# VHH binders against Aspartate dehydrogenase domain-containing protein (ASPDH): the designs that were tried, part 13

Target 1, 283 residues: Aspartate dehydrogenase domain-containing protein (ASPDH), of Homo sapiens (Human) (a6nd91)
Amino acid sequence: MADRGPWRVGVVGYGRLGQSLVSRLLAQGPELGLELVFVWNRDPGRMAGSVPPSLQLQNLAALGERRPDLVVEVAHPKIIHESGAQILRHANLLVGSPSALSDQTTERQLLEASQHWDHAVFVARGALWGAEDIRRLDAAGGLRSLRVTMATHPDGFRLEGPLAAAHSPGPCTVLYEGPVRGLCPFAPRNSNTMAAAALAAPSLGFDGVIGVLVADTSLTDMHVVDVELSGPRGPTGRSFAVHTRRENPAEPGAVTGSATVTAFWQSLLACCQLPSRPGIHLC
Below, E stands for the ipSAE of ESMFold2; O stands for the ipSAE of OpenDDE; V2 stands for 0.75 times the mean of E and O plus 0.25 times the DockQ between their complexes.

## First folded at step 3 (VHH)

Design Ea8 (from E06 with Y101S D103S Y104S D105G Y107W; framework vhh_8emy_2; at its last look DockQ between E and O 0.01; V2 from the best seeds 0.00; counts 0 for: pae E 17.1 > 2, placed apart)
Fold by ESMFold2, look of step 4:
Structure Ea8 (fold): chain B 283 residues (1-283), chain A 121 residues (1-121)
Amino acid sequence: as target 1 above (283 residues)
Amino acid sequence: QVQLQESGGGLVQPGSSLRLSCAASGFTFSDYWMHWVRQAPGKGPEWVSSISSGGDYTNYATSVKGRFSISRDNPSKTLYLQMNSLRPEDSAVYYCATEGSLSSGSWFDYRGQGTQVTVSS
């Protein structure tokens, strides 16, 4: 994979996605030219017994001592806000929490660090089906609207601020409908697919892409993502339109569906094969 | 240093109207969504309304839809909440809030001091 030897990979976050990535890196990494060099988690106890002690990083600020080529964030947007620029000092960064880029200050800081240290910011597509087609359509000037609806059982949400106080009075409740930028701060772990869509469609961006959060009690073991787009009105008054629906099996109460874990692994592999260019790149 | 200052609260009779304002400073007001939240004694915070950075998108809690209207004036860095047909259950301290640029913490870290609204006959 790397012509100078194996790529050195660090993992930040040891929740469900982090555990899956670490397991795959330990099992399949050597054949793919990848070497896991550290795992960090805010609660180090979660790594005990499952991550070899030599790979456990106790202080994230010391990550440079592990000489990573790529650091994969699978923790929370707050890590990107607080540490993203410092990570970019030492390595390319794969952002697993793209909702962090809804904050304009964070986006600017990552771009500046990326340029200064000559390291790429990669952003995982997560559960977003059709990201490549959306990007191509947007680049051709053919995208006029993009709407992403995420529906799951109320137990699958990890909401903050005003949304954490909202009530879900019926079996199917729209908790939010509006620009993705307004949702991301209050649903940081449930808005990543929407943030990826905003990045795939820069003509609309975080202010132009509409995000919808739906609490649906019938979805006890599923996460559903609907992506709806349209192009400009044609001479007959009709518009090009696409509707994609992804139904992801999930453990009851899980924030992340099982198909998202596999998609993230593929994003990681793709990032290791891409040229290191400054800037923010969806992969 | 984010500063938010609510005003316009008071003691009013049921059915009255009030207009709350929130003066903002210490951040680029026009870049961020603004929110109103309220808290009655002994209750957790209750989200009331949100407005996008450009003012094009608004959203309301079910309990206030059709009675309250959120707006903003970006040149004057001021957020508003027009409250019509006030009911006793609307009595609370009202806060304006933003995610702001000075901290990535809880949205409560980016709120003002609050203004008391009391609806009583």
Scores: ipSAE 0.000, ipTM 0.162, lowest interface PAE 17.1, mean pLDDT 82
Fold by OpenDDE, look of step 4:
Structure Ea8 (fold): chain B 283 residues (1-283), chain A 121 residues (1-121)
Amino acid sequence: as target 1 above (283 residues)
Amino acid sequence: QVQLQESGGGLVQPGSSLRLSCAASGFTFSDYWMHWVRQAPGKGPEWVSSISSGGDYTNYATSVKGRFSISRDNPSKTLYLQMNSLRPEDSAVYYCATEGSLSSGSWFDYRGQGTQVTVSS
């Protein structure tokens, strides 16, 4: 970073994550060699009073005028579908909505744009604990199965399509269990960790990684993410296995827990330290 | 439940100073930008000032810039507004506000009952 000057960072989305990132970039960016150059939100009114008018970008298509080095998407997978390739024309992209990559057309478009414009696609691992270990195990050909379970209070879900009509009559209800690719379109805000897992484990991918959504009324102050995987058999015949349980403090009804916000900031910092190579990279 | 309670308002003469306080509860105070807004009789709400979650960045309406100072104490979950060189046009009900919901498109999802500030000779 020392030879490049400050990295110019644009933020797309001004929800929970966007607000946090903007706040930190404004406060700590200069000492970290980062400069906030724009903030965009579909509803511009949400930025009023918080984001300086000079930093507010009204038209996302004009982001190139701000000359960003990195654009951070923390809005919605729809933004990636619609504008991901366009963003990559101008800057590296940090995807905060990994569920967008469950769409094969989107993934292809991002890769093509990445290669064409020589900009990297970074994907935030979010709440996925052990992402690098999963990636390494998979790369070694050792990953046999991967299941990611997300449990939260029913109010924490933002479900669409057929999943929105699902009833949760009991204290604990499985809302979905199946391939991550089938879940992402209907739970775009609740499947990001699972999507990250699919990206970490390309041998299984979106079709092989199993996602499970659980509505649990007892979870009033946290989100729970369980990751279960199996690996190769050892000399005794027993298979390698890992089970992680992540308890993330969360306010009632919150989609994103507090630890995830912090983790995302770390991902952003990591992206800024990595070489900008074309392709999709977890960070 | 998100709760905001403003205090510190009153009747003062032009040129005087007031310090408003806002006690926050029911949410992670340190994770959110906080705002002061005011509403005068017969007028719409007017944004006054904002402060970042960590308190390192502040923003002010042009009408109050140089006279008002926003600050916060995250451990006590309290927001402050120091108002100096008060003018009659500053007379309004002052509200502490925040965006407490991720699903809401509104700028002010939560605000308190407000505190009355009256500047008159």
Scores: ipSAE 0.183, ipTM 0.611, lowest interface PAE 2.5, mean pLDDT 91
Fold by ESMFold2-Fast, scan of step 3:
Structure Ea8 (fold): chain B 283 residues (1-283), chain A 121 residues (1-121)
Amino acid sequence: as target 1 above (283 residues)
Amino acid sequence: QVQLQESGGGLVQPGSSLRLSCAASGFTFSDYWMHWVRQAPGKGPEWVSSISSGGDYTNYATSVKGRFSISRDNPSKTLYLQMNSLRPEDSAVYYCATEGSLSSGSWFDYRGQGTQVTVSS
């Protein structure tokens, strides 16, 4: 990236994560070889006073006029569903809402657009600790199970459909246990780490990786992600196993923890160093 | 046109065993993960078990692990669930599902009628 001209970056979404990324791109981007070329948000008023008017994009469909090299999605899975293929016509795409990829039609459309236009789809690994180790283990045929549990205070969840209508969770309640594919449509903001896990372990995928969602009223200022994996059984009847626990401080009721924001910035920087080949790639 | 036909349910006593079957048609069965999901009266759907396209990977809900076994026969396009040591809490309508069923936009939107399992007294 140092031997090329600056990478032209567009940001889609101006919530907490989007605000942090835009701030860093404006302050640190030039020295890192990055140029912010647009910011889009469905409510353009949210950008008033913090995003220069010349950088504000009014209509996402006109993003090609800004000639981006990379478009970063930090808005909502619906943006990936509705606009992901169109974005790939013009630029590489960093997906901040990988729960969108649990929909086979969306994944297929992104893969087809990626191949047709010769642009990469990158997925931020987010709060998934050890994503590269999981990917390498799976590629070597050494992964047999992968279970990702997210625990947070009920106020930190943004649940839809039947999960939003679930009974009062009590002090510590399992809201969901099952394939990540079955969770993503109803917890699009709280299942992104699990979606990243499914993408890191393609032998298992969205149907083989198990996601668990736990409402724990004691976790008022923290999001906890536990990752449990196992390999095949050996001669002693024991299998290779890894259990990691990631604790992310978060404001009460917040969906996104502070460590996740920092990790996402590192994912954005990593996109500039990874091969820009068609397909879906973790960063 | 995906079609799934469940069978094998019935009324049994606690501690009994049942073997459920799901006959699949309208898609390339051997290319897809298959799942069993159940729904008890007055409760939401609960995932039970999953099996990979080749049968090499299986997963079980904590509530059934050690008692239930999932299997498949790709040549006959049939999914099975062997249920042992049945408990009253296992009483539900059991549905088989493909990955497409799980991502339908509703909580395990089913196309089949399911098969009723009642574990009584």
Scores: ipSAE 0.686, ipTM 0.871, lowest interface PAE 1.2, mean pLDDT 86
ESMFold2 (binder alone), look of step 4: mean pLDDT 81; pTM 0.816

Design Ka1 (from K06 with D30S D31S S54R R103Y; framework vhh_8k46_1; at its last look DockQ between E and O 0.27; V2 from the best seeds 0.00; counts 0 for: pae E 17.1 > 2, SAP .701 > .668)
Fold by ESMFold2-Fast, scan of step 3:
Structure Ka1 (fold): chain B 283 residues (1-283), chain A 120 residues (1-120)
Amino acid sequence: as target 1 above (283 residues)
Amino acid sequence: AVQLQASGGGFVQPGGSLRLSCAASGFTFSSYAMGWFRQAPGKEREFVSAISGRGGYTYYADSVKGRFTISRDNSKNTVYLQMNSLRAEDTATYYCAAGLWYYPSGYDYWGQGTQVTVSS
């Protein structure tokens, strides 16, 4: 019995999450059978002091030269829109910005590339506690509704379009309530957990899962994710129901909580142990 | 227009073999997973087998493992189901389908069925 050679990992994005992943891959990767083969960031200057020059990839289109087995996206939905299918030509893809998949053209292009090249599209569950249970419940036909509420301090939001024009006049303001598909284009960094929920519950999907954004000025050091789901009414008139609340500590004004970084690292490790099966899979 | 044409069904005795074919047109065949499903009278449609777009991954229902083999020829836009050691319980209308997999769904296009009858 022998292990394979190192699993070759590329990282796309060098924000807080990317920095943490790169540090862990360099420090712990070799003992876990992982080799970091490139790091790419739109602004290369951000990597100058901390990423070895030999690991810096200048042009993302040249990623095939590094022969990755897994490419981890921790940048922006725009990268998935523009480069996701090209990445899937060479490697499995771990999507850190699943809000990109709310765009039907992007989703179809990734699925077609996944099938054509026999590579997996993995989606990090992020702050979505119970993602596997939601997926299993939906697969069994037992899911009727799913609602995901994300509450944070106004400074923790990165909003676009009509949502950017919205003001928080009170201490607790609902900025959006509706289908996840309508939210993702205007809150790409703050809707990833809701996108993961839509992907965990394909019977409902982006049009059936309800996303809620709440600006709460009292949440100065944490992000809160509430997940509410229900099944069909049973013989007693009651429905199966689950409500979870996840409190993620975060630096003031940060979009990414500390618990999310740890969860994403576990998603990365899980991807290296799962089969490279075509399609979209939660990890 | 997307078309999937299934063929190769017929009457066969227990222990016999049949090869089903599904000819596809109207889409980029190599970018779609292909699946076989079956439905017997009075029963729900059940999954039989599937193959990835490139052909590197195959899946089988427990009831057919070791007896059925799925394959595809992307140059001919055709998927096949080789059925060996057929049993009376394999009697059903067999359908081919094409999709871009989401678990548990993902099959967007369905062909016309081909009837398989296993009887002495």
Scores: ipSAE 0.619, ipTM 0.853, lowest interface PAE 1.5, mean pLDDT 88
Fold by ESMFold2, look of step 4:
Structure Ka1 (fold): chain B 283 residues (1-283), chain A 120 residues (1-120)
Amino acid sequence: as target 1 above (283 residues)
Amino acid sequence: AVQLQASGGGFVQPGGSLRLSCAASGFTFSSYAMGWFRQAPGKEREFVSAISGRGGYTYYADSVKGRFTISRDNSKNTVYLQMNSLRAEDTATYYCAAGLWYYPSGYDYWGQGTQVTVSS
C-alpha cells in the first residue's frame, strides 16, 4: 500500500498534559507519522522558551491556516464549550476535558459540527481502567450500575461553586456522591475520569453513573480511582460484579497523576489509528 | 427532615464490645458517606471512622485501628460501628454524621449521639 504522509497535530493547552504531549510529539512524533503544527495556550507566556516560535499559534481562530488533521484539547472544558465546534470545522478533535460533555448544549453543538464538517470527536479515557470492558458490557445490556470514586489530597482539587468551600473534619471526607452530571460543573478538572466512564456506559450516561469525590489528607503523592460495577441479578440471585482499584503516583497538589499522562498519550496514538467518522468516540 | 439516630451505647467493662448503629431518614442513604465521631467531656470532638456511600472506602483514627470496624447496610439505611477491645479512654458520646452531596461542607448532618462508658 502507498505511504501516508504525517498526521498534522495541533495542541490546545500548555499545562502539565500539554507540555508532556508537545515534548513527546517533538521527540517521537516524526517516527510515529505525526507532525506538531501548532501549540496554543490562553496565556501565551507559558510557551516562551519551551515551544519553538514557529509553532506558537497566537490566535486560536487562525488554526485552519496550520491545516491540522487533529487538534488535541488539553486545557479546560471552557475551551470545548467556546471553541469545540469551530475546531471541528477544520479538523478532528480529541477532547482532553470530557467533563465538558456533561453540558448537553455543548454535546449537541459538537455532534452537529462533527456531522456538518465530517470530522470526528474523540474523547480521552484518561485514568479510567477497563474502559473498553465497560463499553462492551454496556453494549451487551449487562451493566446495571457503575460507580467511580476518586480520592486525592485536598490540594489536588480545583473545585468551583458550592464545592469550593468544602471542609474536611477528619483525614478523609466525601465531598460529593451522586450523578456525574451534577459534579462536572463544580469539579471540571477533577471529574474527567468519571465523565469518561459516563461516555463508556451510554445506557447509564452522565445521569446514571455515580461519581464520588473524596478528600484524603494521607494521599500526599497518589491519586486513587475505584471503579465498581454490577450486572443484572442472575437466576441464583447473584450479580456479575467488578471492582478495580488504580493507584496513580502524583506530585503533591497535582490535579493529574503520572499514569494519566501516559494514558493520554496512548489515547492520542490510538485515535490517529481509528477511522475518522462523525460522532463522539471514546479513545 | 433529615434525621440520624444513634443507638447501642451503654456501660461496658474494659475489654468488652459494643455495636453502635445509626439509623438514617429523610435522604437517599446510599448517596451519603457516613462518619463516626466522639467527644469526651471537656475535649474537642474527634474523628473515629468513616465509610463511603457504597462501602468501598473505610477510614479509622489511629487510636481505634484494629479494634473498631465500620460498616453500612444500605437496604436498612443504617451505619454501624463494631467496637471491640474497649478501653477506658474510649468513653465518650459517639455521634454519627452524613456528608451531603452538592454541599461543600463535608459532614452537614449530625446525630444527637449515644453514650459509651467503659469502666471497671
Scores: ipSAE 0.000, ipTM 0.143, lowest interface PAE 17.1, mean pLDDT 82
Fold by OpenDDE, look of step 4:
Structure Ka1 (fold): chain B 283 residues (1-283), chain A 120 residues (1-120)
Amino acid sequence: as target 1 above (283 residues)
Amino acid sequence: AVQLQASGGGFVQPGGSLRLSCAASGFTFSSYAMGWFRQAPGKEREFVSAISGRGGYTYYADSVKGRFTISRDNSKNTVYLQMNSLRAEDTATYYCAAGLWYYPSGYDYWGQGTQVTVSS
């Protein structure tokens, strides 16, 4: 970390992930050159007794007063839609809700703000295993297809619209299979890994990467993420292929697994070490 | 324009077999789940079977499990329903549907029905 003093970090969202991040920032931040400067949550009551009053930000529009270097969003994609560009006016942004970027208007606004204010947009990879390898393969022009499957207990889904109305009577049910862009609006909390994949593979993007949601009643204590990709054909005519399976321990009904929380912390630390260049960066 | 054309319906005796086909056009076929529904006279439309876009997952109503098999050929943009051990209660108009997810809700496109009559 450049000898420029501690990085000032604001946290937007105080759910499970936000609570974990705030706790770590308070406990370990100083040793890592990080200073928590504010916490914001739509429901301020959730911060009561856990976050010092001096660190509680009541109005998100006033975040500039806290002079953050990095703002970490772990709330909801709606926050990115509504306030992402505004945040970038004041600080670098770590997006914890990558599904927000499935909205083209939002993506454009973030990029414009990033360029205008010379602040970086970072995106957490979340539960996406092999994100860097995917990015490299895609950059080399070698990525042909990418499919991301997320399987959890039905209680782990937070679905909206027609997906919420869908009945899943079977032990294992495919809730959605299609382009990630079509999924994100209806599964904003369950499509983040897929969105990260779309960002890792810009040649395919949100329209080309396939997302699959599976409700599995047998998955009572874990989330499963499968990533399948195909690459170039070799000399024998056989195509390069990768299939990864990530089993993430999770409490019943949990939206986020335990390993994802740890991964997010690592993303936060990585952001602090990366050059703050305008643009969208997966970390 | 999106089109779903179902075929293969007809008359069959109890215990007999039929194979329904639905040809699709006007959308990216492999991105959509395909489903079969049926409606008997005086009854509500009911779910019969569905298959995911790439064919990796299938689902069946309890009433047809073990007797019906759904499949698809993405190279032909066609979904199939093999119906074996047909019963009188299987008599209905069968409809093909396309959607990004399974079950009665969420289907975006519907085809015309094909009549299946099971009678001695």
Scores: ipSAE 0.009, ipTM 0.259, lowest interface PAE 8.4, mean pLDDT 90
ESMFold2 (binder alone), look of step 4: mean pLDDT 82; pTM 0.812

Design Ka2 (from K06 with D30S S52R R103I; framework vhh_8k46_1)
Fold by ESMFold2-Fast, scan of step 3:
Structure Ka2 (fold): chain B 283 residues (1-283), chain A 120 residues (1-120)
Amino acid sequence: as target 1 above (283 residues)
Amino acid sequence: AVQLQASGGGFVQPGGSLRLSCAASGFTFSDYAMGWFRQAPGKEREFVSAIRGSGGYTYYADSVKGRFTISRDNSKNTVYLQMNSLRAEDTATYYCAAGLWYIPSGYDYWGQGTQVTVSS
């Protein structure tokens, strides 16, 4: 810490995740060699009384003036669509809303900016347990299928378009089952773990990874993420298979569980320790 | 097989300069942060300097800041440590390491080291 210069961190978004990260960066950042250099939020009033005025950035386009090494997005996919490439001109980018990468134009623009400016795009794994194992298995040609199911109380969903009109006729209703790419535009806040899975398994991608969204009225205090994967069938007719269930405590009606908030802090720390290699990387 | 080969050590008088090199093989060099550590007789190993895989981001121990400069050449799979204004306290075996540059315990691969002796 004393033997290193501070790594300059900007935070974009001041919802629950942003508030937690800003608090940790102010309290623990200096000891870890991190310096918070700005906080931006679409509604600057949300930062009033909590973020020192000197750290508040009024215009996101002016972020270069704060000389960040890492910009952390904990706002919305729209920010990645609109500003991701501009951020990469100045800093590495940690994407908290990887559902934005289901848009092929956005993914391409970020990859091009990353390569041009020699900055990394990091994607927070969210509630996805075993992301690196999935990536390694896929790289070795050992992955044939990947299915990610998110189950939560209906009040925990923030759905758009056709999914917003979906009814839950029983205590457990499947709202969507299909390619992750088809889900992300209509569940941008509830599909981030599935987007991370698609990025961990590039042989399948957004079109091959299956996302399942389940409304379960019994899940009043947690979100459940099930990951099911299989390899190719072997000579005996058997396949390598893994099934992981992650139970993530959450306040009633919350989109983001407490374990996911803690995991995101670990993603931020990991980004500061990994090589700044162009491209999109999970952390 | 992963190998890190440090070289460039030797004898130098106080105020002198040395340049250490560490040649790496067996892994994708640009993916790894590189660090220099040293261990003096009867002391524990201490951090000296680190550089990110892409270069550009460098870190130094307070005891060497302003005197030592770390650099890397990814086309040659080599990391360097330019040591200026050497002091008797800099006498140690210098090791290069590859791993996570920010965590001192995060280095996975270590070289055999090169001896630096600063004495009149």
Scores: ipSAE 0.000, ipTM 0.107, lowest interface PAE 21.2, mean pLDDT 83

